# VH-VL binders against q9umr5: the designs that were tried, part 91

Target 1, 268 residues: q9umr5
Amino acid sequence: SYKPVIVVHGLFDSSYSFRHLLEYINETHPGTVVTVLDLFDGRESLRPLWEQVQGFREAVVPIMAKAPQGVHLICYSQGGLVCRALLSVMDDHNVDSFISLSSPQMGQYGDTDYLKWLFPTSMRSNLYRICYSPWGQEFSICNYWHDPHHDDLYLNASSFLALINGERDHPNATVWRKNFLRVGHLVLIGGPDDGVITPWQSSFFGFYDANETVLEMEEQLVYLRDSFGLKTLLARGAIVRCPMAGISHTAWHSNRTLYETCIEPWLS
Short names: E, the ipSAE of ESMFold2; O, the ipSAE of OpenDDE; V2, 0.75 times the mean of E and O plus 0.25 times the DockQ between their complexes.

## First folded at step 3 (VH-VL)

Design pb15 (framework fv_nofazinlimab)
Fold by ESMFold2-Fast, scan of step 3:
Structure pb15 (fold): chain C 268 residues (1-268), chain A 122 residues (1-122), chain B 112 residues (1-112)
Amino acid sequence: as target 1 above (268 residues)
Amino acid sequence: QVQLVQSGAEVKKPGSSVKVSCKASGGTFSSYAISWVRQAPGQGLEYLGYIIPIFGTANYNEKFKGRVTITADKSTSTAYMELSSLRSEDTAVYYCARGGYDILSYEKFDYWGQGTMVTVSS
Amino acid sequence: DVVMTQSPLSLPVTLGQPASISCRSSQSLVYSDGNTYLYWFQQRPGQSPRRLIYKVSNRDSGVPDRFSGSGSGTDFTLKISRVEAEDVGVYYCMQGTHWPYTFGQGTKLEIK
């Protein structure tokens, strides 16, 4: 039978957003037990990411324990960062496929409707003043705000992303790397028409340099240093990159062609 | 100036569905959540759910989950609330209101639509 | 769900006299950011609700200064210093701290 699937939603989201995804899974893999975690829904998705990681960890432990053959994770947008941390902090996870659905894996730096909605009077150029304060780090979006013009502030103030990416030292870094490397497949999905994740290549571990030129994963220090295992996973053949054009941020979990091309092959 | 204009009154049979619209003008529709609240005749206010048009994401009060669907069309600056499997107790005025999950501003329920009377009768 | 309890439910007042409405929540309304998301709304007969107060004590633009909000944690009060005829209606408190958002039962203010 098919391995159970655990779904982790994104910012301002809930389990209902995944009704089409569940329909697709039921059609192609009938009998799959799919659990969409109904934690940190809506406004609660603004809670600090480490708080969310702890809550989701408590929810996934019994699911993983009941599935000795392994489980799959499908993690959307901000949820992909929660799943990144889960794989690192759990020394007993049995995740086969980690499917990251348009998640800002290297961070977010975008002057989009999203920024206007959450911080109406701010521009991306000045959001670092809010996000890299102690107050700002109490909001999930600021936990992965990555201003390429203030990288020193990001490295010192990011309480979440800089730590899980190994960009700043942490006592648990070696254990987190060992745990992350137990994943069977890291499936990265994203595309140029997303419209929210900026740069969109962040979903593939690419990001801006100080001149806002995008450098791909293989040019990042975290990859070159193998800080949490990306270089090792790529060498093992465990990283899958599945870019698709024409898909907006809120459509990744409801596009049949995307599902068939990028998700379905990894749900054993 | 911000204004929310709702569709007209509806009379529906038990078991049917109703879809109410809420058109926003005078502000950036995509920058705000739109919430839905109902009020049965002579009774208080009950929260149904909200949508954040910029994300296309909706969240619902658990009491209505499975029966209510909230959607938005950014091109027409219009939010919709659809309620299915109608019962007599669903007879109420349905309001849209600006705001929802925006903890960083003071704009929660600062503007309301005029209300849409939905009557469920045989 | 957070239960919001208003008292009194019926409030007859004499014109020019003060009026006070209490609202109690079953849980603290202090959010993780240190703010308290408690709101007060007025609904005049046949009209949509109108927000009077946001975040416990902040008055909306155009709301007369005779309206004031106060409180903390779980206990909140809306005061009208001098009731006028146009104040007739139902007043609701609402919490926006915990999901789902919940309202009090409403207090009907009437002139004696």
Scores: ipSAE 0.000, ipTM 0.429, lowest interface PAE 13.7, mean pLDDT 88

Design pb16 (framework fv_nofazinlimab; at its last look DockQ between E and O 0.74; V2 from the best seeds 0.00; counts 0 for: pae E 4.2 > 2)
Fold by ESMFold2-Fast, scan of step 3:
Formats: C-alpha cells, sequence, structure tokens
Structure pb16 (fold): chain C 268 residues (1-268), chain A 122 residues (1-122), chain B 112 residues (1-112)
C-alpha cells in the first residue's frame, strides 16, 4: 500500500550503492516497490544532463503509470539535478515526495575530495575555461559548475542549471514551473561534513556570492522572483530542510540515523 | 608548437575492429580536447566524437554510438579511436584534431593529425 | 542535427580573380556566450584540413589577408580577393555551436 520509490544515483555511481537504503525501506515500509535505475552508471554519469533526463524519463514513465496513487523519488548527489529537470519537463508526473540527498541544487564550486581524486591539481579557479564552452557543456559536471567569480559566463553558457533554476530565460520556463509545482514535498538533505558538495549549502539552494560568502535560499534571486516555484512551495509548507553534521558524501544513502530522521517520514 | 601524430595505415576485414592512435607532443595534453573526424575517398568530412582527457570520458555522434569508443592515456599523451563491426563504408582517412579554451570562448581544430587511412575490404 | 549548406559545390576561377563561397546553417550559430562558432577550412589534395578562419571572421596566423570571412546568424561567406594557384583545393565550413558538430559538403576550387 506504500507508494513505489524510484532511486536515481549520482556521479560515478551505480545501483549497488543503495543496498543499505533498500534494507532500511524494507524494514520500516515492508512491501514498498523500490526501483533503483541502472542508467548512466559509472563513467556514463558524465553524459550531458539533458541526455540523462531523457533516458531517466523513459524509465520512470511506466513506473508512474502503474502507481495512480503517486510515487516517491530519492535522488542522490548529481541525481538530484536530474530529478529536478524530470519534475519540470514531465507534464504528467505524479511525484509525492522528492527527496534530494546532498545534491548541488545551486551548483558546484570547489576543490573537493572527489575532484582531488579526478584531477591532479586544483581545478577550482580554472575549470570555468573548459566548462563554459559548448565542448565542456557536453559533460554533466560542467552543466552545474557555478563559478561565483565568473557569474556572467555561468549565466550565458550553462546549458542546464541556469535554465532549470530560471537564472536565464527559456521559452519553456512557465510550463517547467507549473510542472515542478505539482510535487507534494521537496525534502532537502545535506550537511557541512559532506566534503564533496561545495558549498554544502547548495543542497539547500544556498550559494556563494562574488566574495565566496554563502547566501541562503531566501536571499537568492531565483527564490525572490519565484522563478521555478521555490517561494510558492515554501509558502505551501511543501519544503522540508534536514541538515545533518557528521556525514560524508558517500554515506548519505547508508546512514540509519539519517534515514530515520530525514527520509523515513516522507515515504507514505 | 603542439603536434598530433597518428598511427599508420591499416587494412581490415568486414566485422573486425580498428584502433587508431593520436599522440600529442609539445604541450599539456589534459588542457584540451581531442576530436575525431573521418573522410571517405572523394567525400566530405564527418564528425565522430571527442574526448576531454581530464574527465576521462568521451562524447559520440549518435550515428556512430555503439560502434565507436574514444579513450585517452594521459601518461603517454595519446588519444585512441576504436571503431568496431567494420563495413566497407567505413573505409576512410581518420583524423584527430584538438580543441582548446580561452576566456572568450573555445578554439576548435587549429591543429590536426596527418590522418590514418583505414581500408575495409573482403 | 544542424545542416550546413555550401554553394557553389564547384567553383572554377581564373587566376587573379575574386572567389566567394556561401555557407548557410539550418539554425542560428550564435552561442549563449555571444560568440558565433563558425569555421572555414582548406584541404589541399592529399593533405589534412587547415583552418583558415575561426569565429566567423578571424584569420589564423599565417593565413594570407586575401582570405576573409563574414556573416551572422545563419548566413556566412568566405571570400578570396585574388585567387592564386596554391588556393586549389576543397573548402569546408563547420559549425561548433550545436552538438554534434557538422560540416558543409565542401566547395572544390579549381583554376581554369
Amino acid sequence: as target 1 above (268 residues)
Amino acid sequence: QVQLVQSGAEVKKPGSSVKVSCKASGGTFSSYAISWVRQAPGQGLEYLGYIIPIFGTANYNEKFKGRVTITADKSTSTAYMELSSLRSEDTAVYYCARVSWDTKGYDAFDIWGQGTMVTVSS
Amino acid sequence: DVVMTQSPLSLPVTLGQPASISCRSSQSLVYSDGNTYLYWFQQRPGQSPRRLIYKVSNRDSGVPDRFSGSGSGTDFTLKISRVEAEDVGVYYCMQGTHWPYTFGQGTKLEIK
């Protein structure tokens, strides 16, 4: 009788990462149908986010069609951005809870532990050169790279994040906002010890200004202008914020206390 | 002063695979992308895909998706293009070419390899 | 995919006379950064393509000033003010704004 749960993984990730999450759901909500999507695994997670959105859209349509009572999404890291776009482009989604698990909702800017493993030198100050090009925008990480020192380039060149956040105009913006607003609950999870998502407040729609001072969601132009519906959702009581310290980036989907506190209450 | 040097000509049978190399010299390999373009005898240029070595992954033209694989070895500054399930229409000269970036945008195809002839015959 | 259409496909020219090649795109080539990623290449027989022009109108180092590029949006032109014997070859336009990157079908420039 519980709504089905669809899980979308993150960068360089796969369905195996969620075995503990599935155990927790089975313990607290026995009989829940949980589908972890095996699309864009490993290196394929670097494909452009709009390509990933199309692939995941095709996978979720039959699941949503079989569940007239609605579904829940649990979307981890980069997967949270895929899910944001899904909710905007789908005219007919029936998502109740969208659970965003440490996702860079306002973008990424940092020499994190993860970037250190990928790049031998600091990329933070120079990645804008590659990312804000048509060539760089064909890779997922560049689709949400948000350099606060080159905000003009981000606004002009971002083919994904600036558009879904309504930071740059798009012909479909009104329809995307209408679709996104059909979500029942937006559950935002993240924390200061993540070590990858920089700034960690990006998971809560906060981000750096030009001096690298974090401005929270309510201070962002996208919120103040209600560009894709955040202000409307907050007024409706539909936004849940669940920060938790002591959790590293790869542990959000395998921490029992996190699950019980931030995820379990939103799985009906 | 960057140069791109490709491997030598190959003759392959239908259904086999070919792997062409493109070695970069005289610059930081990881700071640019390598594109692959082909040209059938007497025909125009056709784009296959590219790799950005620092990301360790590639993007492919849908026409070749499933048959083409582009990889890079940063330690030897070499990019590779492998094409599988070869047919006679894959007979072409295969070129590598670089893409670099600056603060005003990107700069495409300023340096090309010499080309590698791949002949597919039964 | 963006279609790049060149005209003429065959261009016989007398030495010393001007030549002009048109390139039209099925979509605007203006990228969101304000740049137009339209390129012109020359391919001499048996050689790799050589870039002549980048971003519509900028000449590469070593390219003679008799070559010029112009245009905007979807309509672009490569001009050679005085054709020389060494200009024989095939000329291609290319767009780098939209994925996948696409080339025109080529224009063969011939003397006589």
Scores: ipSAE 0.293, ipTM 0.679, lowest interface PAE 3.6, mean pLDDT 89
Fold by ESMFold2, look of step 4:
Structure pb16 (fold): chain C 268 residues (1-268), chain A 122 residues (1-122), chain B 112 residues (1-112)
Amino acid sequence: as target 1 above (268 residues)
Amino acid sequence: QVQLVQSGAEVKKPGSSVKVSCKASGGTFSSYAISWVRQAPGQGLEYLGYIIPIFGTANYNEKFKGRVTITADKSTSTAYMELSSLRSEDTAVYYCARVSWDTKGYDAFDIWGQGTMVTVSS
Amino acid sequence: DVVMTQSPLSLPVTLGQPASISCRSSQSLVYSDGNTYLYWFQQRPGQSPRRLIYKVSNRDSGVPDRFSGSGSGTDFTLKISRVEAEDVGVYYCMQGTHWPYTFGQGTKLEIK
């Protein structure tokens, strides 16, 4: 029998968005129990990410308890950050595959087509003034805003991303790393035509340096210092990178070829 | 210079609702957060919540959650605060105030509206 | 909620003499970025509040030099070096570090 699958949605999203993904799973893995969590929908997805982590944690505990053989997580966009935090804060999680579906794992620094009507092209250079304040940190977008030109502000003011990346010292860093390392596989999915995640390599733990040159995962300080376990996971053979071109941000969960190539093999 | 101009005084019955407007002039409205604060007669200041129009959503003081709705209309550069299920204890002057994040730096509550008296009486 | 406690609540002062208002928070107001989001406002009779001091000690434009703010952590002070007739009103501290943002009770400054 197949392990249960838990699906976590992204910003301004709801459970209906995943109907095609559910169809694909039913076709290839009949009898799989799939739960799409119906929490923090729509505008509620702008609540602080730690508040979302707490709510999703409460929802996944009973599902994991009923499946001692393990579960899989499929986590889309902002939801992939929620799921990574879950893996860190849950001492007793039993996640085998964590499937990160176009998630801004190293942060966001983008004037994006998807949100362009909200963020004019010139605003990304000034958004740090909003986001690295107590007022801005009350909104999820700012919890993973990562301005490469203000790394000092990011490291000191980020209430979420800098902590789960182990970029800022905190009393739980060792425990969170240990918990994250209990995951069986980390499946990273994204691509150059996403149009929202900026840089798109953030979905693979790549990110800009101060000159906006993308440094890949293995060039990042968090990897080199193994601050939350990426180097250990890679050495263990537990990281799968599955890039795919030609997929826009809203289409990752409704593309059959993407599902068959990047998701299906990991739904044991 | 930025100015915040509020709608006029209102007299309301208990159980009804009131919607107060706060129109911003000068500067770019999307560069503001608009906060709402009230002051009962002879009393201190009490914070209701704020909206960041660029995100299109608001954050509320839990004391008022369920009764307060804060919205913004970018096309008219106007924020709104609506308080429902009015009680006599809601009689107060309601102020809007600015938080800015443009190239001049982060400035909180540097500009206040003139206030809107809301009286709740039978 | 963070409780902001002002002392005194009523402050009669003779013209030309100094005045000092204390504000204490129930939690540290230092945010993770190193800033302390502590503000002082003046409300003259019949007027809306006016910001005097932002981030502990920074005087707003157009605020006279006789106003100064100081403090750190949980303890803060607003000082007026020489009180003038125009300074009559209620003074509020406010914290912007912890949600929900909260005000002190106010200190009513009067000329005796």
Scores: ipSAE 0.321, ipTM 0.693, lowest interface PAE 4.2, mean pLDDT 88
Fold by OpenDDE, look of step 4:
Structure pb16 (fold): chain C 268 residues (1-268), chain A 122 residues (1-122), chain B 112 residues (1-112)
Amino acid sequence: as target 1 above (268 residues)
Amino acid sequence: QVQLVQSGAEVKKPGSSVKVSCKASGGTFSSYAISWVRQAPGQGLEYLGYIIPIFGTANYNEKFKGRVTITADKSTSTAYMELSSLRSEDTAVYYCARVSWDTKGYDAFDIWGQGTMVTVSS
Amino acid sequence: DVVMTQSPLSLPVTLGQPASISCRSSQSLVYSDGNTYLYWFQQRPGQSPRRLIYKVSNRDSGVPDRFSGSGSGTDFTLKISRVEAEDVGVYYCMQGTHWPYTFGQGTKLEIK
């Protein structure tokens, strides 16, 4: 039998968004128990990410307990960060494949057309004022805002991303790294035509330097220092990078070709 | 130059709802957060919640157990506070206040509305 | 929730004399960015609250220099060097570091 699949949605999403993915899984892996977690849907997805992590943890624990052979996680967009944090805080998770589906794993610093409804024009350069404050950090989008021009503020004020990345020292860093390393495979999915994740390489742990030059995962300090285990995972062949062009952000979970190429191989 | 102007006094029956408005003028509404604070007669100040209009959602004090709804209309630069299931204890002056940001961080509560008296009585 | 405790709650003062209000928080108000988000507000009779001090010691524009804020961690003080008749009202401290943000009980300043 196939391992159960747990799906975590993204910002302003719900379980309904994954109807096509469910269809694909059912077709290619019949009998698979797929659970799309309907937590923090819609506006509630703006709740602090640590709060979300706790909620999702409570939901996945009983699922994992009933699946001693392991489970797979498919985590979309913001959900990918939730899942990474989840795997960092859980010392007893049994996740085989962690599929990060177009997630801003190294954070977000974008002013995209998709986000224009959320952010007025030119907010990218000023959002640090809001996000790196007590008021801003109560919202999920600020928890992974990563302003390359205000690195000190990010490192000190980011209450989520900087911590799970091990960019700021904290007493749980070693344990979180250990826990995260329990994952069988880390499958990173994203692409240049996403239009939302900015830079799109964030889905592969790439990100801007101070000059907004995109550096790859292997050039990141979190990798070089192996602060949460990326270097170790890569060394053991546990990281899979699956870039795909021609896919918009809202289509990653509903594209059949993407599913067959980047998701399905890791659901066995 | 920036001002917050609130709607007029309200008299409500227990169990009903009230919606107070707070209109901002003289500035960029999307660059602010709007906080709501209330003050019962002769009592202190109590924080209800706040909204960052660009995010489209609010953060609430859990003490109100979901009875408070804060919204914002960017097109009219107006924030709203709705309180449902009103009780006598909700009788208070309700204030909106601006939370602003500068290069050094935030500047909270530098501007207040004039207050809106809400009376809940049978 | 963070409890803000003011003292005294009633403060009768002679004109021209100094006044001091204490505000204590149940936990440190230092945020991760190094700032301490402690505020002082003045509310004159029949008026909306007015911010006097932000981030412990920064005086708002238009606020007389006879007002000053100080403190760190969990202990904060608002001082008025020479009380004037227009200073009558209730003063509140507020913390903006830990959600939900909370106010002190208020200190009623009156002229003897």
Scores: ipSAE 0.698, ipTM 0.863, lowest interface PAE 0.9, mean pLDDT 93
ESMFold2 (binder alone), look of step 4: mean pLDDT 89; pTM 0.920

Design pb17 (framework fv_nofazinlimab)
Fold by ESMFold2-Fast, scan of step 3:
Structure pb17 (fold): chain C 268 residues (1-268), chain A 123 residues (1-123), chain B 112 residues (1-112)
Amino acid sequence: as target 1 above (268 residues)
Amino acid sequence: QVQLVQSGAEVKKPGSSVKVSCKASGGTFSSYAISWVRQAPGQGLEYLGYIIPIFGTANYNEKFKGRVTITADKSTSTAYMELSSLRSEDTAVYYCARQGYEYGSGYTPFDYWGQGTMVTVSS
Amino acid sequence: DVVMTQSPLSLPVTLGQPASISCRSSQSLVYSDGNTYLYWFQQRPGQSPRRLIYKVSNRDSGVPDRFSGSGSGTDFTLKISRVEAEDVGVYYCMQGTHWPYTFGQGTKLEIK
């Protein structure tokens, strides 16, 4: 009798990464139908996020239709941003728990080894030259690149994150907010030892100001304006924050204590 | 498994050009950067440049800019290195090598190499 | 360009004895992400190079545990705890922190 669970993976990832998560769910909630979406795997995870949103939307519609009691989403890393957009663009989603597993909800501004792989000559300080071009916005990583030293370029050039966060105007913003607010619970998970998501507080809607000082969610303009419903959700008691130290970026979906503490309680 | 297969040996005259191919199999070609490295007989390794096929972007060691062109054909999973204005000093084995990213291990430069292509420049 | 200097360039070693190769860089190899992009490669006679060590001290899958890497900043070492006959070849360090990527001159390891 447990609601179905839909899993959305991250950058350069695939369904195989969730084998431990599936074991944990089977142990604590036997009989749960878990669908790990096998779309945009590996290199295809670099496709523009709006393209990924459309593909995942087509995949989740029949699953949601078969589950009138609702579904849960577990969305890892970049996948958490895909799920953010899904909840906004779908007029009829029936998502109960949206579990965001170490996702850069306010964006990414960090030197990581995947940046070195993709752009060997670049550093976080100069990646804005690539990402905030029309060419750069054809790649998922650039869709949520958020350089706090070039916020004007981010606001004007971001084709994805600035729009779904309501940081730049969009004709659909009011409808996206209404749709997102239909979610039962927003469960935010992340931690200081992640090592990839920079700042790690991005997983909790915190982010750098121009001096690289982290401001928490309640100090963000998107929260204060209630641009897509965070303030309303918090007031409703629908936001759960579950930080945990000692977990690296690739271990969030394979740590039993994390699962028992942060995920299991929300899988009704 | 992942394999990089290069074209056969070439003998060229000074002033001509050579184009060496590197065909990738057993992995997603577009997901990886392909680098080119050369080794003159009895000498060390020298980096020429790379291409990222998914982006269509190439970058070159300044020493070779103007003479080296690296291209990729995604439909055949093949990268090419063309060296022009050949001199006897360009006699070397030319290698292609993968610059990848593996989940869990991160950035993995030169984790797989081609077998090498001997280019001899003689008159 | 970053200059990579290896020492010694010729390393005759008795079978079963330890061997050590030094690599120095003209600039720090610590990248802004906190990682050090220093690599070690082995080239056996007539073969393509093979990566042994990535990011200073991490051994590649299939590489024997008698190989180890260490170091920080500008000074790095590759150690072989007990040299075997199959270890003959040339060893190269490489930096991937600064563009363009550069290699050391190579150290030729021979069994005496």
Scores: ipSAE 0.014, ipTM 0.520, lowest interface PAE 7.5, mean pLDDT 88

Design pb19 (framework fv_nofazinlimab)
Fold by ESMFold2-Fast, scan of step 3:
Structure pb19 (fold): chain C 268 residues (1-268), chain A 122 residues (1-122), chain B 112 residues (1-112)
Amino acid sequence: as target 1 above (268 residues)
Amino acid sequence: QVQLVQSGAEVKKPGSSVKVSCKASGGTFSSYAISWVRQAPGQGLEYLGYIIPIFGTANYNEKFKGRVTITADKSTSTAYMELSSLRSEDTAVYYCARAGYNDWSYLPFDYWGQGTMVTVSS
Amino acid sequence: DVVMTQSPLSLPVTLGQPASISCRSSQSLVYSDGNTYLYWFQQRPGQSPRRLIYKVSNRDSGVPDRFSGSGSGTDFTLKISRVEAEDVGVYYCMQGTHWPYTFGQGTKLEIK
């Protein structure tokens, strides 16, 4: 029998988006119990990420309790950040594979084809003025806005991403690291043709420096300091990197080749 | 230059709903937030909630959650506050107010509407 | 919710004399970005409120320099160095650090 799979959707998304993913799982792992969490759908996905973490936590507890052999998480886009925080705040999670499907793990900075009506090119340089305020931080998109030209404001104002990445001190950092390190596999998926996640390497813990030059995961202070366990996981052989070109942001959960290459091997 | 113009006074029966409008002129509508604040006659200020039109979502003071709905129409640069299940205690002047940029920060209440008196009487 | 407490509630002053209003919060108003989101507003009789001070001590454009704000953490003060006739009204402090935003109960400034 296969471990249950829990799916967490992204920004402006719902459970309906995962119909193809469920078909693929049923074909390759028949009998798998797949739960697509129907919380914070559509516009409710704009609620603060810590509020979403609490709601999803309450939903996953009974699923994990019924599966003593473990569960898998598939977390899409913004949902990957929710799952990162879940793994840190839960003292007793039993997650085997955490599959991060094109999620902005180091944050977002840029206009995108999908979110163009929310992030026009002319606005991205000024979005820090809204996002790094108390009311801005009440919206999920601002919780992972990471302006590389205002890194001091990001570090001081981010109520979510800077804390879970260990970029700013937090009393719970040691416990969060211990909890996160219980994950069996961290499977990172993303690609250059996503068109939404900017930079796309954010899905692999890469990010812009002050000149908008991308530095990869191994060059990040978060990794070098092992702030929440990335260096330890990599040394353990627990990090899988699966980049794929030719896939747009809304197609990650409906591309068969991607599923077979990057997701299927991790659904024991 | 920036002005917020609110709809006119309303007299409502208990149990009904009221919808107050706030039309913004001058500046970019989507680049700021609109808050709603009320003031009962002779009393202080009480915060209801806000909307940021660029995100299309609103946030509410828990005291009013379930009764208040704040919306915005970007095409007409108008924000709306609807309060349902009206009680006599809801009699107040309702204000809209904007949060805008200054040199380094996005700050609330830089401009206020003129206020809308809502009277709930039986 | 954060409770904002003002004192005094009634402040009769003589023209040309200084006036001082205190505002105390039940929690620290320092946000994670290092800023303190405390504001002061003036409401003249029959008018909408007007913001005087933002982030503790910054004066809004058009606000006379006789108005000044100071304080940190939980204790804040608004001072008027020389009260003028047009200063009559109710003054409110407000915190924007913690949701929901909350106001002090107001201080009514009147000329003797």
Scores: ipSAE 0.006, ipTM 0.510, lowest interface PAE 9.7, mean pLDDT 87

Design pb2 (framework fv_nofazinlimab)
Fold by ESMFold2-Fast, scan of step 3:
Structure pb2 (fold): chain C 268 residues (1-268), chain A 122 residues (1-122), chain B 112 residues (1-112)
Amino acid sequence: as target 1 above (268 residues)
Amino acid sequence: QVQLVQSGAEVKKPGSSVKVSCKASGGTFSSYAISWVRQAPGQGLEYLGYIIPIFGTANYNEKFKGRVTITADKSTSTAYMELSSLRSEDTAVYYCARESYDSTGYYPFDYWGQGTMVTVSS
Amino acid sequence: DVVMTQSPLSLPVTLGQPASISCRSSQSLVYSDGNTYLYWFQQRPGQSPRRLIYKVSNRDSGVPDRFSGSGSGTDFTLKISRVEAEDVGVYYCMQGTHWPYTFGQGTKLEIK
């Protein structure tokens, strides 16, 4: 009698990374139908986020159609941005809990092993040159690259994140906001020891200013302008913040205490 | 001041391969992408693919996947396009062209090489 | 692949008169970011192509103001207000919204 759960993986990831999460759900909510979407795995996770959104949308439609009581989304890392866009572009989604598991909701500005693999001689300070080009925007990691020292370029060139966050105007913004606001709960999870998501507060809609000082969600123009509904959701009591220290980026989906504290309560 | 200088004309037999070079000067090679476009005699333009030297990655038009390989050597600021299993319909002028971006805007195909004639004949 | 269709394919024009070239795409060229990635190129006899217009209507530096681009969605136009002898060549539209990049068939502009 539990709502189905749909899981969306992250960068250089696959469905096989979630075996522990599936085990936890089965133990606490036996009989839950869990679908881990096996699309854009491994290096295919580098495909443009709008392409991934279209593919995941096609996979999600029949699952939602079979569950008139609603579904839950658990979306890890980059997958959390895919789910943000899904909730905006689908005018008929029936998502109850959207559980964002250490996702860079305001973007990424940090050197990581993944970025060093793609750009071995580049520093984070120089990635804006490649990421904010149209060919750079053909790679998912660049779709949410947010250089706080070049915010003008981010706003102009980001083909994904600036648009879904309502940081730049788009013809569909009003419809996307209406659709996103249909969500029952927005559950935000992240923490200071993640080591990949930079700043880690991006998972909670906080981000760097031009001096690399983190401003929290309530200080962001996105929130203050209610661009896609964060202020409305917070007023409705629909935003849950669940920070936890001591968890590295690849451990969010395999930590039992994290599951019991931050995920389990939102799986009806 | 940016120039793209391509290698000289080639005459190849059917079934062989050809490798065309494109040397960039006047800019930092790793700060842009190099695309390859061909034009058969008296015909229009056809896109083959690109390489992004800073990624070390290339992407290809599906029509040519399996036959085309685009590589770059950062130390010599040179991009290469290799086309294998040549047929007579591959006879064309092959162009390299730059796709650049900076703080002032996006500039796809802002500079072109002079072209390399590849003739495939028995 | 997105098909780009130009008309006319042959454009004889009297010196000093206006010329107009149409380009139609089989799919909308509006990208998910709201920008339209439509470009116009000129190829003079024996030369490499040269970009004239980027993103529908923006003239490249050094391109004479007699050249203008317009359009939206799937229908685009390149106009030359007063054709000069140096404008002889083949003109191509190109889309950069959908992979792979595709070109129109080309329009040959001739003075007569």
Scores: ipSAE 0.012, ipTM 0.462, lowest interface PAE 8.7, mean pLDDT 87

